# Ledger of designs, part 37: VH-VL binders against N-acetylmuramate alpha-1-phosphate uridylyltransferase (murU)

Target 1, 242 residues: N-acetylmuramate alpha-1-phosphate uridylyltransferase (murU), of Caulobacter vibrioides (q9a2m1)
Amino acid sequence: MSQAPKIAMVLAAGLGTRMRPLTNDRPKALVEVAGKALIDHMLDRLVAASVETAVVNVHYFADLVEAHLRAREAKGLAPRIVISDERVQALETGGGIKHALALLGEGPVFVANIDSIWIEHAGAAVDAVAAAWDPERMDVCLMLASTTESLGFHDTGDVFLSADGLVRFKDAGEIAPLVYVGVHICKPEITADGPDGPFSLLPLWKRLAADGRVCGVAPEGLWMHVGDPQAKLAAEARLAEA
Short names: E, the ipSAE of ESMFold2; O, the ipSAE of OpenDDE; V2, 0.75 times the mean of E and O plus 0.25 times the DockQ between their complexes.

## First folded at step 17 (VH-VL; framework fv_ozuriftamab)

Design u4 (from q1 with heavy chain N54D; at its last fold request DockQ between E and O 0.94; V2 from the best seeds 0.87)
Fold by OpenDDE, fold request of step 20:
Structure u4 (fold): chain C 242 residues (1-242), chain A 119 residues (1-119), chain B 106 residues (1-106)
Amino acid sequence: as target 1 above (242 residues)
Amino acid sequence: EVQLVQSGAEVKKPGESLRISCKGSGYTFTEYYMHWVRQAPGQGLEWMGGINPDSGGTGYNQKFKGRVTISADKSISTAYLQWSSLKASDTAMYYCARDWGSREYFDYWGQGTLVTVSS
Amino acid sequence: AIQLTQSPSSLSASVGDRVTITCSATSYVQYMHWYLQKPGQSPQLLIYDASNRATGVPDRFSGSGSGTDFTLKISRVEAEDVGVYYCQQYHSYPLTFGQGTKVEIK
């Protein structure tokens, strides 16, 4: 059994334009949901999964994000924070990982989007991803959720999951039962051959999936995408009921 | 330069079959999904369906499902839209449009194929 | 199907004017895009994912909004901006477009 990654890439460099007006004076990562910043929700989940280091990319209101994270460390809260500076240009998901390769070190890493929060029903979801991880079989392991057990995600879904854990991306106009909810494990070096500048992981995932190198797990729970003020309120309502 | 070049205008009668084409160039054809969008005379845009040209997998708007078939020949970077039996109501401009399969916005469009169906 | 309603259906502006077009959805939409169809031409992408300008699109175009309400703005309309503007959602199938907003120059 392969060891779970101890390092995570936390993607916090987005502009958060859909979160306006809440992001007029702060980055999306610092928008509070149920009294806690989005980035702290994710960091707490990663720490619970024994992540020791979080590499965080920053762009929009980068100084505020960095200050917040340093304050977190000053309080004695894990994980250790390493800043990946994207102040010059936001590099999207793939570009961000590529840019941070030297910071991420050797071995697999968690990748986490800060706008995903969830309620667990059958154990720790991050641990389920770690348990499914097999570097001999896969280069990427996606955390997935049913479109019927998620809020704020598109209803078309993203992928199908086979019994043996293989991911197939849906075709154009096809409805899939599962959606990617913003957390995965990968070998970060898969981004090394990507272009310089911003690029998405999706084309890379599709190529890897065609080679049978993308797997996934769909743990039980309720996943919520917090991408706008309405979604934020909905998420807070659900958290209050839990 | 990315280009989508569609076949020429068609004049047909009701009941006839038809296949129109869209050839992509300037990019890797199999890495982008292709969609068809219809525009009836003086009307807005209607999504008809799409295809993954690599796998051949398709999805359709229910409004058009069963009446049209979307296909592709990746060896010649060409997508197709075909009818087995045309109706007068099929008179419209037909556009092929490219997306990369993540958020299904259409970044490149063909020049359109005008199909006129009349007795 | 998610229905998209644009407002207004048509408008006439002078060169240099500010133009605002809204798109209202019947239900929540994660992704909204905008297109311009100039007279006698194919549609062209203007804005993707609510607020991102497509390649080559001038900065006088901007998009905003989330949930069910989205807005396209032209800060200083030019003669070349004449045409029909469409919003388009990607949240559920079928993909749907707004009915269009015709923009003319006085």
Scores: ipSAE 0.893, ipTM 0.942, lowest interface PAE 0.5, mean pLDDT 96
Fold by ESMFold2, look of step 19:
Structure u4 (fold): chain C 242 residues (1-242), chain A 119 residues (1-119), chain B 106 residues (1-106)
Amino acid sequence: as target 1 above (242 residues)
Amino acid sequence: EVQLVQSGAEVKKPGESLRISCKGSGYTFTEYYMHWVRQAPGQGLEWMGGINPDSGGTGYNQKFKGRVTISADKSISTAYLQWSSLKASDTAMYYCARDWGSREYFDYWGQGTLVTVSS
Amino acid sequence: AIQLTQSPSSLSASVGDRVTITCSATSYVQYMHWYLQKPGQSPQLLIYDASNRATGVPDRFSGSGSGTDFTLKISRVEAEDVGVYYCQQYHSYPLTFGQGTKVEIK
């Protein structure tokens, strides 16, 4: 079993267009669910998994994101914050990681969206991803959820898992039982050969999966993609029931 | 420049077989999914199914499952839609449409193949 | 299957008019897309994921909405904007399209 990453890339550079009007004057990362900013929900989960440093990319309302994170640090809250500045151009998931390579160091990292909220039914989900990480077997390890135990995600799924934890991305028109819920571990250097501008991780993941280098785990729980105002309200309602 | 070029119009009788084609160019064919969408005369658009040309894996709208076969030959960058036994109700325009595999939107469409099935 | 209902079914506009087309889903939709099919042509992508313009689409086209209610707007209609507009969902299979909105330019 390899060591859990101590560094996380936190993807906070999105425009949050589907979250309007809540994002007219703030980034999605600072939209609150149950009184807590989305980015703080995720940072607290990462700290519980022993993350020491979060590299946070910024673009839309970058000054607000940075001010929020510095205020969090001033309160003595982990993790340490490093800003990856994308004000000039949003770089998407792959481009953002590539841009931040010097900040991320040379080891594996967590990569986390800010819009994943979940209720754990059996153990810490982020720890389950770390427990499955083995750099000899994989370049990427995805946190997954059953489509029947998730809200705000399409119900067609994203992936299958084999008996040994290998990921296969679904084919066109195929229904898969599991969806990617916005947290993974990767070797960040997988992005190094990508273009210097914006690009998505998804084509890279599909190539790596074809080579047997993408694995995943599906911890038990209820997962909520907070992608729009209706999803925010649904997430708050479910958290109130828990 | 990305192009999807479909085979020409077909006039067939009920009970006949037919395979129509869609050739992709200007991109790496196996990196994108290909879908088929029908449009009956004077009507809207209806998704039929799709294929991952790299794996050959398919998915179908249940309405068409067992009625058509979707396939691809990646060596010639071509996707196919095939009937073993046409019906008059299969008269429609058929489009191929490209999908890069996320969020399932169709960024490029073929010019369409008109299939007319009548006795 | 998720049913999509567009409103209006048809409209007639003058060049320079603002046009609004709505798409209402029978249940929650994560991803909604919009296409234009000009007369005698295949459909072309206008908007993906509710609000993102496809490459080469003029900025007079905009999309908005989430959940079950989505809107396409043309801020100033041009003569070339004639055709049938379709919304399309991705949340559940089968993928479905709205019934279409025919836009005529007077």
Scores: ipSAE 0.823, ipTM 0.912, lowest interface PAE 0.9, mean pLDDT 94
ESMFold2, look of step 17: ipSAE 0.765; ipTM 0.888
ESMFold2 (binder alone), look of step 17: mean pLDDT 93; pTM 0.947
OpenDDE, look of step 17: ipSAE 0.855; ipTM 0.928
ESMFold2, look of step 18: ipSAE 0.798; ipTM 0.907
ESMFold2 (binder alone), look of step 18: mean pLDDT 93; pTM 0.949
OpenDDE, look of step 18: ipSAE 0.859; ipTM 0.929
ESMFold2 (binder alone), look of step 19: mean pLDDT 93; pTM 0.949
OpenDDE, look of step 19: ipSAE 0.867; ipTM 0.932
ESMFold2, fold request of step 20: ipSAE 0.807, 0.737, 0.805; ipTM 0.908, 0.883, 0.911
ESMFold2 (binder alone), fold request of step 20: mean pLDDT 93, 93, 93; pTM 0.948, 0.950, 0.950
OpenDDE, fold request of step 20: ipSAE 0.886, 0.886; ipTM 0.940, 0.940

Design u5 (at its last look DockQ between E and O 0.92; V2 from the best seeds 0.00; counts 0 for: pae E 2.4 > 2)
Fold by OpenDDE, look of step 17:
Structure u5 (fold): chain C 242 residues (1-242), chain A 120 residues (1-120), chain B 106 residues (1-106)
Amino acid sequence: as target 1 above (242 residues)
Amino acid sequence: EVQLVQSGAEVKKPGESLRISCKGSGYTFTEYYMHWVRQAPGQGLEWMGGINPNSGGTGYNQKFKGRVTISADKSISTAYLQWSSLKASDTAMYYCARDWGSYREYFDYWGQGTLVTVSS
Amino acid sequence: AIQLTQSPSSLSASVGDRVTITCSATSYVQYMHWYLQKPGQSPQLLIYDASNRATGVPDRFSGSGSGTDFTLKISRVEAEDVGVYYCQQYHSYPLTFGQGTKVEIK
């Protein structure tokens, strides 16, 4: 059994255009859901999973993100923050990780989207991913949710999960029961051979999955994607009921 | 440069079989899903289905399921749409379209279209 | 199936005019895309994921919206912009298009 990663890549460099007008004067990471910034929701979850360091990429309103994070540290709140500066160009998910390789250090890392909020039903979801992680078997371990237990995600689904934990990405026009909900563990070096500039992790995942190197876990809970103002309101309503 | 080149126009009678083709070039054919979109004369666009050229996995609009077959030959970077028995209502322009493959399923490249006319 | 309704179905504009096309979905849509089909041509991608211009698309085109309501705008319409515009959703199968908006130049 391998130990859970102590470092996380927090993806906060997106433009958040779909969140307009809420992102007219701030980055998506600082949009509040139920009185807490999206990035703080995620950081709190990561800290609860014993993450010690968060590498955060910044682009859109980068200064505001940095200021917020420094203020968080000044309050004595974990984790330690390291900024990955993408002010020159947003590099997407894969590009962002590649850009931050030196900051991420050696070993597996958590990767987390800031637009994912969830309600747990059977323990800590991040811990479930950590528990499933096996670097001998896999290069990526995805946190997954049922399309019927998620809000704000497409209904077509993304993947199938076998009994032994292997992920299969759906074919064109195929309906899958599970969606990726924005958190995973990976060996960050898988991004090293990617192009310079922006690129998505998905093509890389598909290639790795074909080789049986992508696994996943679908803990019980309700996952909410906060991608637009309507989704934000829906998430807040659900959180208020919890 | 990415290109999708489709087979030529077809004139058929009801009951006849037909297979039209779409050849991709300028990119790795197996890394992008291919879809077929129909446009009846003077009408809008209608999604028919798609294929993963690498695995051969397909998905269909239920409206067309059982009436058409989508397939691919990755060795020649070609996708196919075929009918076992054409109907007059199948008269339309048929487009193949590549999706981005990032699970947002927008079509960034389109074939020039294949006109299929089915009449007695 | 998610139905997409565009408004208007057709419009006539003068060169330089601002054009606005809306697309309304019957239910929540995570991803919306826009296409232009010029006369006698295949559709071409204009906007993906509501607001991103495809490669080679002029700045005069812009997209916005989320949820059930999306908008395509042409800040200064040109003669080459004539054709039928379509919105397309990726949220549930089957993939669906709007009925189209025909744009003509006076």
Scores: ipSAE 0.816, ipTM 0.915, lowest interface PAE 0.6, mean pLDDT 96
Fold by ESMFold2, look of step 17:
Structure u5 (fold): chain C 242 residues (1-242), chain A 120 residues (1-120), chain B 106 residues (1-106)
Amino acid sequence: as target 1 above (242 residues)
Amino acid sequence: EVQLVQSGAEVKKPGESLRISCKGSGYTFTEYYMHWVRQAPGQGLEWMGGINPNSGGTGYNQKFKGRVTISADKSISTAYLQWSSLKASDTAMYYCARDWGSYREYFDYWGQGTLVTVSS
Amino acid sequence: AIQLTQSPSSLSASVGDRVTITCSATSYVQYMHWYLQKPGQSPQLLIYDASNRATGVPDRFSGSGSGTDFTLKISRVEAEDVGVYYCQQYHSYPLTFGQGTKVEIK
């Protein structure tokens, strides 16, 4: 059986413009949902999955993100924090991972956005991704959710999942039943030969999926993309009802 | 330099068939989705559907499903919009538009348009 | 289908004026895109994902908004900004555009 990654890349470099005015004076990662910063929601999920080190990229309000994370460490809270500094230029998902390769070390890592909140209906969702990880069979394993059990994501979906767990990205104008919810495991070296500077993981994922190297799991629960102030209020309402 | 070059204007009668084309250059044709958007005379923009040129997979606005066929020939980097039987109401400007496949379907490059006139 | 209503439907501005165009959706939209169709030309992308300027779009264009209400602003309109502006959603199929806002420069 494969082992769960002990290192996570946490993507906190976004501008959060859709979250304005809440992001006028802070990064999206520090916007609170139910009294708790978005990044802390995600870090707590990763710690519950035995992550020991989070490599966090920073750009917009980078000093505030770093100060928040150092305060968390000062209280003795896991995980250990390593900063991947993108103050000069935001690098997007693929560029961010490539930039951080030396910090991520050898072996697979979790990659997590900070803007997904979820309610689990069965076991821990991050553990489900780790349980499906098999580096002999895949280069990427996505956490997915049903479009009908998610809020704040687009209705048209992202992917199909085969009976054996292989991902197919939808075609133009096609409705897919599942969305990517911002957590995956990958071999970070898939980014090594990517373009210099900013780039998205999505084209790489599509090429890898064509070779059968992208898998996914859809654990049961309710997923909420906290992308704007209305979505924040909706997420808080659902957390209060759970 | 990305370019989308469409076939020339067409004048047709109701009931005739028609295929118009959109040739992409300056990028890897199969890595981007292609969409068709119509604009009736004096009117706004209306999405018709799209294609993944790599797989041939299509999606249609329900209004046009069964009335048009979207296809592509990736060997010549060309997408097509086709009617088997035109109506006068098909008179419009037709644009092809490129989508980089992020599923946040925005159209970063557009063809010059093909005017289709259908009159008896 | 999600319908998009733009306001105003048309306007006349002088060079240097500030122009504001709104786009209201009938239901929640994750992101909004904006296009300009200059006279006799095909549409061109101005703003994607509500606030990001497309390649080559001047700083005088800005986008904002979320949920159901989105705004395009031109801080100092230029003569070349004449045309019809469209918003577009992708949250649900079919993809839909607003009815357009015609901007004339006097």
Scores: ipSAE 0.568, ipTM 0.851, lowest interface PAE 2.4, mean pLDDT 92
ESMFold2 (binder alone), look of step 17: mean pLDDT 92; pTM 0.946

Design u6 (from q1 with heavy chain Y105F; at its last look DockQ between E and O 0.83; V2 from the best seeds 0.75)
Fold by ESMFold2, look of step 17:
Structure u6 (fold): chain C 242 residues (1-242), chain A 119 residues (1-119), chain B 106 residues (1-106)
Amino acid sequence: as target 1 above (242 residues)
Amino acid sequence: EVQLVQSGAEVKKPGESLRISCKGSGYTFTEYYMHWVRQAPGQGLEWMGGINPNSGGTGYNQKFKGRVTISADKSISTAYLQWSSLKASDTAMYYCARDWGSREFFDYWGQGTLVTVSS
Amino acid sequence: AIQLTQSPSSLSASVGDRVTITCSATSYVQYMHWYLQKPGQSPQLLIYDASNRATGVPDRFSGSGSGTDFTLKISRVEAEDVGVYYCQQYHSYPLTFGQGTKVEIK
């Protein structure tokens, strides 16, 4: 069992166009669910998993994201914040990690979207990903959820998981039981050979999976993708029931 | 320049077999899923199914499962749609369409293959 | 299967008009895409993920909506915008399209 990462890349650079009108005057990261900004929901989960530093990329309303994070730091709240500036060009997931490599240092990191919220049934989900991490066996470890235990995610799923935790990405038109919920551990160096500028992690993940280097875990819980205003309302309703 | 070039129009009788093709160029064929979409005369669009050209794995709209076979030959960057026994109701325009796989929007389409099945 | 119903089924517009097309789903859809099929042509992607314009699509086209109700707008229609507009869902298989909205330019 390897030591859990103490650094996280937090992906807050998205345009949030599907969240309109909520994102007309603020970035998606600052949209509130149950009175708390999306980025704060995720940062609190990462802190609970002993993350010490969050590298946060910024693009849309970048000044507002930075001001929010400075206010959080001024209140004495962990983690330490480092900004990865993408104001000139949005870089997508792979490009964003590559751009931030010098800030992320050496060693594995968490990578987290800001738009996943969940209710835990059987322990800390982020800790479950860290417990499964083994850099000798994998380059990526995905946090997964059952499609039947999720809201706001598509019904088609993303992946299958073998008994020993290996990931296979679904084929065209295939239904898979598990969806990626926006948190993973990776060796950030896997992005180093990607192009400068924007690129997606998915083709890289598929190549790594073909070599048996992508694993995942599916912790028990209720998972909510807050991708649009109706998904926000559904997440708030479910949180009020819990 | 991404291009999807389909085989030519076909006129067939019920009971005959047919394979139509879609050749992709200007991109890495195995990195994108390929789908087939039909359009009966004067009608809208229907998704038939798709293939991961790298693995050969397929998924079908249940309406067409068992009626058609989707396949690909990645060595020549070509996807296929095949019937073993055509019916008159198979008369339609058939399009191939490219997708990333996980996003499932169709960013490039072939020019279409008109299949006419009549006695 | 998720059924998509477009409104209106057809319309006739003058150059410069604002056009609005809606797409209603029978259940929650995470992502909606829009296509234009010009007369005698194959479909072309206009909008993906509800609101993102595809490469080369003019800025007069915009998309919005979430959940079960989605909208495509043309801010000032041009003669080349004639054809049938389709929405398509990505949430559940089978993938489904709306029945189409025919736009004619008078």
Scores: ipSAE 0.647, ipTM 0.861, lowest interface PAE 1.7, mean pLDDT 92
Fold by OpenDDE, look of step 17:
Structure u6 (fold): chain C 242 residues (1-242), chain A 119 residues (1-119), chain B 106 residues (1-106)
Amino acid sequence: as target 1 above (242 residues)
Amino acid sequence: EVQLVQSGAEVKKPGESLRISCKGSGYTFTEYYMHWVRQAPGQGLEWMGGINPNSGGTGYNQKFKGRVTISADKSISTAYLQWSSLKASDTAMYYCARDWGSREFFDYWGQGTLVTVSS
Amino acid sequence: AIQLTQSPSSLSASVGDRVTITCSATSYVQYMHWYLQKPGQSPQLLIYDASNRATGVPDRFSGSGSGTDFTLKISRVEAEDVGVYYCQQYHSYPLTFGQGTKVEIK
């Protein structure tokens, strides 16, 4: 059993254009769901999983994000915050990690999207990913959810999961039972050979998966993607029922 | 430069078989899915199906499933659309289109292949 | 299948006019894309994921919306913008297109 990462990359540099008009005067990371900012929902989950440091990339309304995080620290709330400045250009998921390599240090890290909210039905979902992590066997471990146990995600799914934990990405026009829900563990150096500028992790994952180096876990729960105002309301309704 | 070049126009009779092709260049052919979209005369666009050129895995619009076959030869970076038995209703322009790799939008299109089926 | 309905089906504008095209889905759509098919040509990508301009697309084109309602706007239409515009969803299979909006210049 490998030790869980103590550092996380929190992806908060998106424009959040689909969240308009809520993002007209603030970044998506600071949109509140059930009275708490999206980024705080994720940070609280990471702290519960014993993450000590969060590297947060910032772009759209970067100063507001940074000020919010500094205020959080001033209140004595974990984790320690390190800013990855992308004010010049948003670098997407892969580019953001590559840009932050020096900040992330050596060893595996959590990577978390701020627009993922979930209700746990068993144990901690983040802990399940950590428990599944094996650096000798895999370079990436994805948190996955059933399309029937998720809201706000496309119905086509993303991947299949074998009994031994191997991930296969779906073919064109194929329906898969599982979706990626915005949290994973990876060796951040896998992004080192990526192009300059913005790029997505998805092509990299597909290449690694072909080599049997992408695994996943699908803990029990309800996952909600908060990508637009309608999804936000749906998430709040579900949280209120919990 | 990414290019998708399709085979030439076809004139066929009902009941005949046909295979049209789409050759990709300027990118790694096996890293992007290829889709087929048809457009009947004077009509809109209709998705037919797609293929993962690396694995050969395919998915179809149920409307066309069993009537057409999508395939690929990755050794020559070429995707195919074929019919075993054409119908007059198959008369249309057929486009191959590259899937960007996520969120399934088509960033590059072939020039189209006109297929005319008449008695 | 998710059906997409565009409005209007056709319009005629003068060069320099503002043009607005809407696309309404029968159910929730996570991703919406827009294409332009110029006369006698293949479709070309304009907007992906509701609001991102494709490479080479002029900034007079913009996209917005979420859920079931999406909009494409041309701030100052030009003669070269003539053609049929299509929205396309990626949320469930089969992938589907709107019926198209024909844009002409007076």
Scores: ipSAE 0.812, ipTM 0.913, lowest interface PAE 0.6, mean pLDDT 96
ESMFold2 (binder alone), look of step 17: mean pLDDT 93; pTM 0.955

